# VHH binders against q8el04, part 37

Target 1, 306 residues: q8el04
Amino acid sequence: MKSIQVQQLVEEFNLEVLAGEDHRERTITKSRTHRPGLEFIGYFDFFPMERVQILGKKEINYLHQLNEQERDIRIGNVVNYHPPCFIVTSDQDGLTYLKKYCHAEQIPLLRTKEATVDFMAKVDHYLTRKLAPEIAVHGVCMNVLGIGILIRGESGVGKSELAHTLLGRGHRLVADDIVVLKRLSHKTILGTHNDKNKEFLALRSVGLLNVVRAYGSRAFQDETRISLDIKLSKWEKDSLHNELEFETQYRDYMGVSVPSIEIQLQPGRDVAGLIEAAANNWYLQQQGYSAAEDFMNRIEWQDGDD
Key: E = the ipSAE of ESMFold2; O = the ipSAE of OpenDDE; V2 = 0.75 times the mean of E and O plus 0.25 times the DockQ between their complexes.

## First folded at step 21 (VHH; framework vhh_7xy4_2)

Design fc (at its last look DockQ between E and O 0.01; V2 from the best seeds 0.00; counts 0 for: pae O 4.0 > 2, placed apart)
Fold by ESMFold2, look of step 21:
Structure fc (fold): chain B 306 residues (1-306), chain A 120 residues (1-120)
Amino acid sequence: as target 1 above (306 residues)
Amino acid sequence: QLQLVESGGGLVQPGGSLRLSCAASGFTFSSYAMGWVRQPHGKGLEYIASITGSGGSTYYSDSVKGRFTISRDNAKNTLYLQMNSLKPEDTAMYYCAKDEEWTRSAFQYKGQGTQVTVSS
């Protein structure tokens, strides 16, 4: 499970450190921030204490309106759950008891001038990308006509050579040999490189090619959302007898379903052209069009199944 | 019939080392990328590392990078995981995986796995 340290937040967002400065090595494992409103009034059921705690105007104003005894108790009760850190937004002050308890409990207390909603959105976005689960796929990732495509297949089947063909048609390489997939949400997978393979394509008999040096900066893209999964397979007689496929197939990547197509490498077949067609068809489907449904409607309208 | 048999697990102290093996049969081993995943008791699966069919390229999760080394011997149809500087958090059942199966949330165990326990 990925984590980052509170120190990384301090550096990324230039946060002022008000207490707990020696404890910024505390870890953050949750990608969403939390505002502890209910917890300050004493309701702790389902308190997401592992999250970064954000204290906006509503929280701070409420605490300031309490008498000193109640303020002391309520702040202490929340801080004693030991969340990773507290961040006060909108450059608010009057933080005596927060500083007291964060110092005593060795928890960083931080401050930003940014407004609460805007700041939470920035931190949530940052944490999502830093904590995203990631894995490798040993294949090729391309951006074809604006559509992110993951190309898989057995070693030696011709994936890198296909990538080179697609580059010659003006498409963009994201990664060859190792594709890093990052799950940003329950519906979004990003494909990228691992920095070591950035801009490189390995071609049998030619060697290692830097595609930016060979084709210009437009031939490369650092990342893309994965929209289609393409499995390349060796051509086999009668292995693909169904000429029409009306049902979309899917492949699961870390719980995210990605449409998947198998393309057999028949000699003389324009596989690059098939990939371009698949990208265009995917685009049309995002606008509510289904070629398979349209075709079946035409067959039924013509009163012909034979 | 595809078969993956993990071995080499055991009890070690923190800072210790273990080498896991995965014996593969029922497919052309060198044609496929291979990987390791682990499952701590009562928790979900975690991707560890993967390696290309030729063994030329490897990738590691951040939690093990620098401590673990994935390798393969295509002549023996065997995948390895050298685990150094072991920590209590590495305690888990370890499984090998064929052909990007580590990418799926519904990873179906092919073997029984091998238990690694890191404890004083």
Scores: ipSAE 0.465, ipTM 0.819, lowest interface PAE 3.0, mean pLDDT 87
Fold by OpenDDE, look of step 21:
Structure fc (fold): chain B 306 residues (1-306), chain A 120 residues (1-120)
Amino acid sequence: as target 1 above (306 residues)
Amino acid sequence: QLQLVESGGGLVQPGGSLRLSCAASGFTFSSYAMGWVRQPHGKGLEYIASITGSGGSTYYSDSVKGRFTISRDNAKNTLYLQMNSLKPEDTAMYYCAKDEEWTRSAFQYKGQGTQVTVSS
């Protein structure tokens, strides 16, 4: 199970440490934050204690409304569940008892000046990415017209050369050779590089090319949602695949189904153009348009007038 | 600037009653629990009573339970202490305080206090 340390949050978001400075090695394993408002009122059913706890104005103000004894008890009860850390937002002063219990229980108490909702969104986004399951696949990841595409194929089929052609047409490289796929949700796969191959395109005849250096910053993108899987294959004369496939094929990545198409490489054909066409077609489908359905409807209408 | 001003103290006979008031300013009164503490001459601060910001809950020390009633009017930013059945042992300087400061020996946020003397 993937985890990060509280220290990484401190560094990423430049958080102030109010208590528990020596315990920042505590681990975070959940990708969502929690506001323990109900827990401060004594309701602990379904308390996600493993989540980073965020204390906004609402929670702090509530605690201030309590007398000292109640405040002490309520804070103690929540801290005793030993969440990874507490973060106070909007630069609010930490309560004496919160500091006390966090110190006693060796739980980091942190603070930020950021507003609660915005800060939580940032942290959630950060944690989701950091804790996402990931696999590495061989291929090329491109962003074509805003659409993330994973290009696969046998070694030597010309994937990198195709990527280079696409770059020339104004598209963006995400990763060449090794593509890291991250599952962000049950419906979302993110493609990215492995840091080592960041910005590099491997061309057999040229060697390693830094695409940012060669073509500028617009030629590269750190990550992209994978919306289309494209398998490149060698052209075979008798291959049944030459027929217009009306049925959408899918490839599974970590339980997420991605639409998949196969492109046979024929000499002299504009494969880059086909990829662009595929991207556009996918986009139209997302807008609710199916060319296949439209075509079928037109045929049926002609048969009825006879 | 945060200000607390106590009033209503005085000389009363045993068995008598007094009502103390505390006028608060310089902060959002309704957002904070408030309390009363007292300091007998030559003794330390003693907790008497507290009330939540909304006024929904009240707490009393055993020494005053059943005799004293704490209340508040958030619209007037005022804290009250109704003291009934007063005893000589209740003689002290009475202070109002907010938040966690009213239980500390060093009151950062207390008023000047009001003297209550119970004597035949």
Scores: ipSAE 0.022, ipTM 0.458, lowest interface PAE 4.0, mean pLDDT 89
ESMFold2 (binder alone), look of step 21: mean pLDDT 85; pTM 0.864

Design fd (at its last look DockQ between E and O 0.02; V2 from the best seeds 0.00; counts 0 for: pae O 13.8 > 2, placed apart)
Fold by ESMFold2, look of step 21:
Structure fd (fold): chain B 306 residues (1-306), chain A 120 residues (1-120)
Amino acid sequence: as target 1 above (306 residues)
Amino acid sequence: QLQLVESGGGLVQPGGSLRLSCAASGFTFSTYAMGWVRQPHGKGLEYIATITGSGGSTYYSDSVRGRFTISRDNAKNTLYLQMNSLKPEDTAMYYCAKDEEWTRSAFQYKGQGTQVTVSS
């Protein structure tokens, strides 16, 4: 499990440290922020105490109006969960009493000039990226017609040569040889390079090619959402497999299901063209259209008209 | 007859080292990327490292980068994991994996695994 220290958040967003300065080594493991308004008034069901806690105008105004006895109860009940830190937004003032409680419980109290909604969105985005689980696979990652494609297959099957063909057709390379996959959510896998292989494509008999230098900056893309998984396999001459594809196949990546197709390398077959067709078909499916389903509906209507 | 046989685990003190081996048979080892995963007791699978078929490229999870080294000997059909500076949190059953099987949330064991236990 990945984590970020509070100190890293302070540096990234240039946050003021109001209390708990010596406790900035505390870790953050959750990718969403939380506003503890309900918790301050006494409702703790589903309190995500491991999240960064955001104190906006409502929270601070409520706390400002409490007397000392009420503050001991309301603030005490929240700080006793020991969240990783509190961040006050909108440059709000009059926080001496909050510094007291955060100091006593050894919890960083931070402040930003940014407005609550904008700041929460920025922190949520940053944490999601920093905390995303990641793995690496052997393959090629391309962006074809705006669609992120992960191409897999046995070493030496021709993946890098296919990538070069797709580059010649105006598509973009993301990574060759090692593809880093990051899970940003239960539905989203991001494909990227490992910095070492950035912009490089290894071609047999040609050597290393820097695709930006060879084709311009439009030939490379730092990352893409993986929308299709493509398995390249050796051609099996006597196979009648997949005469028509009626059901979408899926491959699991860290719990995320990605549509998957297999393309056999037949002599004379335009594999790059098939990749482009698969990307277009995926785009149509996102708009509620399935060519296979449409075709089946048409032949059933024509045959069952009696 | 695809087989993966993990070995080299054991009990070790914090800060110690172990070298895991994975003997592979029943497929053309050199053409497939290989990986290591681990499963701490009562937890899900954790990705450790990937190595390409030629051995020319590697990648490591953040938890092991700088401490573990994945390697392979294609002449011996053997995958290795050199584990240095071991910590109690490295305690787990370790499995090798073929052909991106480490990407799946429901990993299907091919071998029995090898237990690594790091304790005082």
Scores: ipSAE 0.650, ipTM 0.886, lowest interface PAE 1.6, mean pLDDT 87
Fold by OpenDDE, look of step 21:
Structure fd (fold): chain B 306 residues (1-306), chain A 120 residues (1-120)
Amino acid sequence: as target 1 above (306 residues)
Amino acid sequence: QLQLVESGGGLVQPGGSLRLSCAASGFTFSTYAMGWVRQPHGKGLEYIATITGSGGSTYYSDSVRGRFTISRDNAKNTLYLQMNSLKPEDTAMYYCAKDEEWTRSAFQYKGQGTQVTVSS
């Protein structure tokens, strides 16, 4: 199971450490934050104690409305569940008992100036990405017309060259050679680079090309949702694959089904254009339009009038 | 490596009492909430009770509330379950577990279990 340390969170968001500074090695394994408002009122059913706990104005103000004894007890009860850490937002102060118990229980108490809702969204996004299951696949990941595409094929088929052509057409490279796929949800795969190959395109005879330096910052994207899988194959004369496939095929990545298309490479053909067409077609399908269905319906209507 | 070793199970008459123990190793025991789950034969895991790291708070399922008491000794890295007024329905394999999330769901980490049988 993937985990990060509280220290990484501190560094990523530049959080102030108020207590538990020696215990930042504590691990975070859950991708969502929690506001323990109900827990401060004494309701602990379904308390996600493994989540990063966020205390906004609502929580802190509530605690301040309590008498000192109640405040002490309520805070202690929540801290005793030993979540990974507590983060106070909006630069709130008056945290005497939080400091007390966090120190005693060796739980990091952190603070940020950011507003609660915005901060939580950022943290959730960060944690989801960091804790997502991931696999590495061989291929090229591109963002074409805003659509993430994983391009696969045998070695030497020309994937990187195709990527270069697509760059020339204004599309973006995400990763070449090794593509890291992250499962963000049961329906969402994210493609990204492995940091080592960031911004690099490997071209035969040319070597490594930094696409940002060569073509500008618009030529590169750190990550993209994978919406389409494209397999490049060599053209075979007798291949049944030349027929208009009316049925959508899928490729499975970590339990997520991604629409998959095979493109046979023929000399002199605009493969980049085909990829663009595929992206557009996918987009239209997402809007509820199927060209294939539309075509079939038109044919059936003509046959019925005879 | 995280290890949980349950003990104290056995055969008991209805209305009797047992005390289960769980020896924990391989992690900082006092920093984690701990709990007990049970699995009757042929059935799924059932949540029983949880205690916070410091022992300051406890929670029980409705089925055992008032009869069972969860406690811990952090100095000994040991979790306990005092079971009183036992019923035939309490017959199950009992497991010690780390309470990773207070959702009354299955625990991720559990030991080998100890069998509790309540029968006349």
Scores: ipSAE 0.000, ipTM 0.245, lowest interface PAE 13.8, mean pLDDT 87
ESMFold2 (binder alone), look of step 21: mean pLDDT 82; pTM 0.843

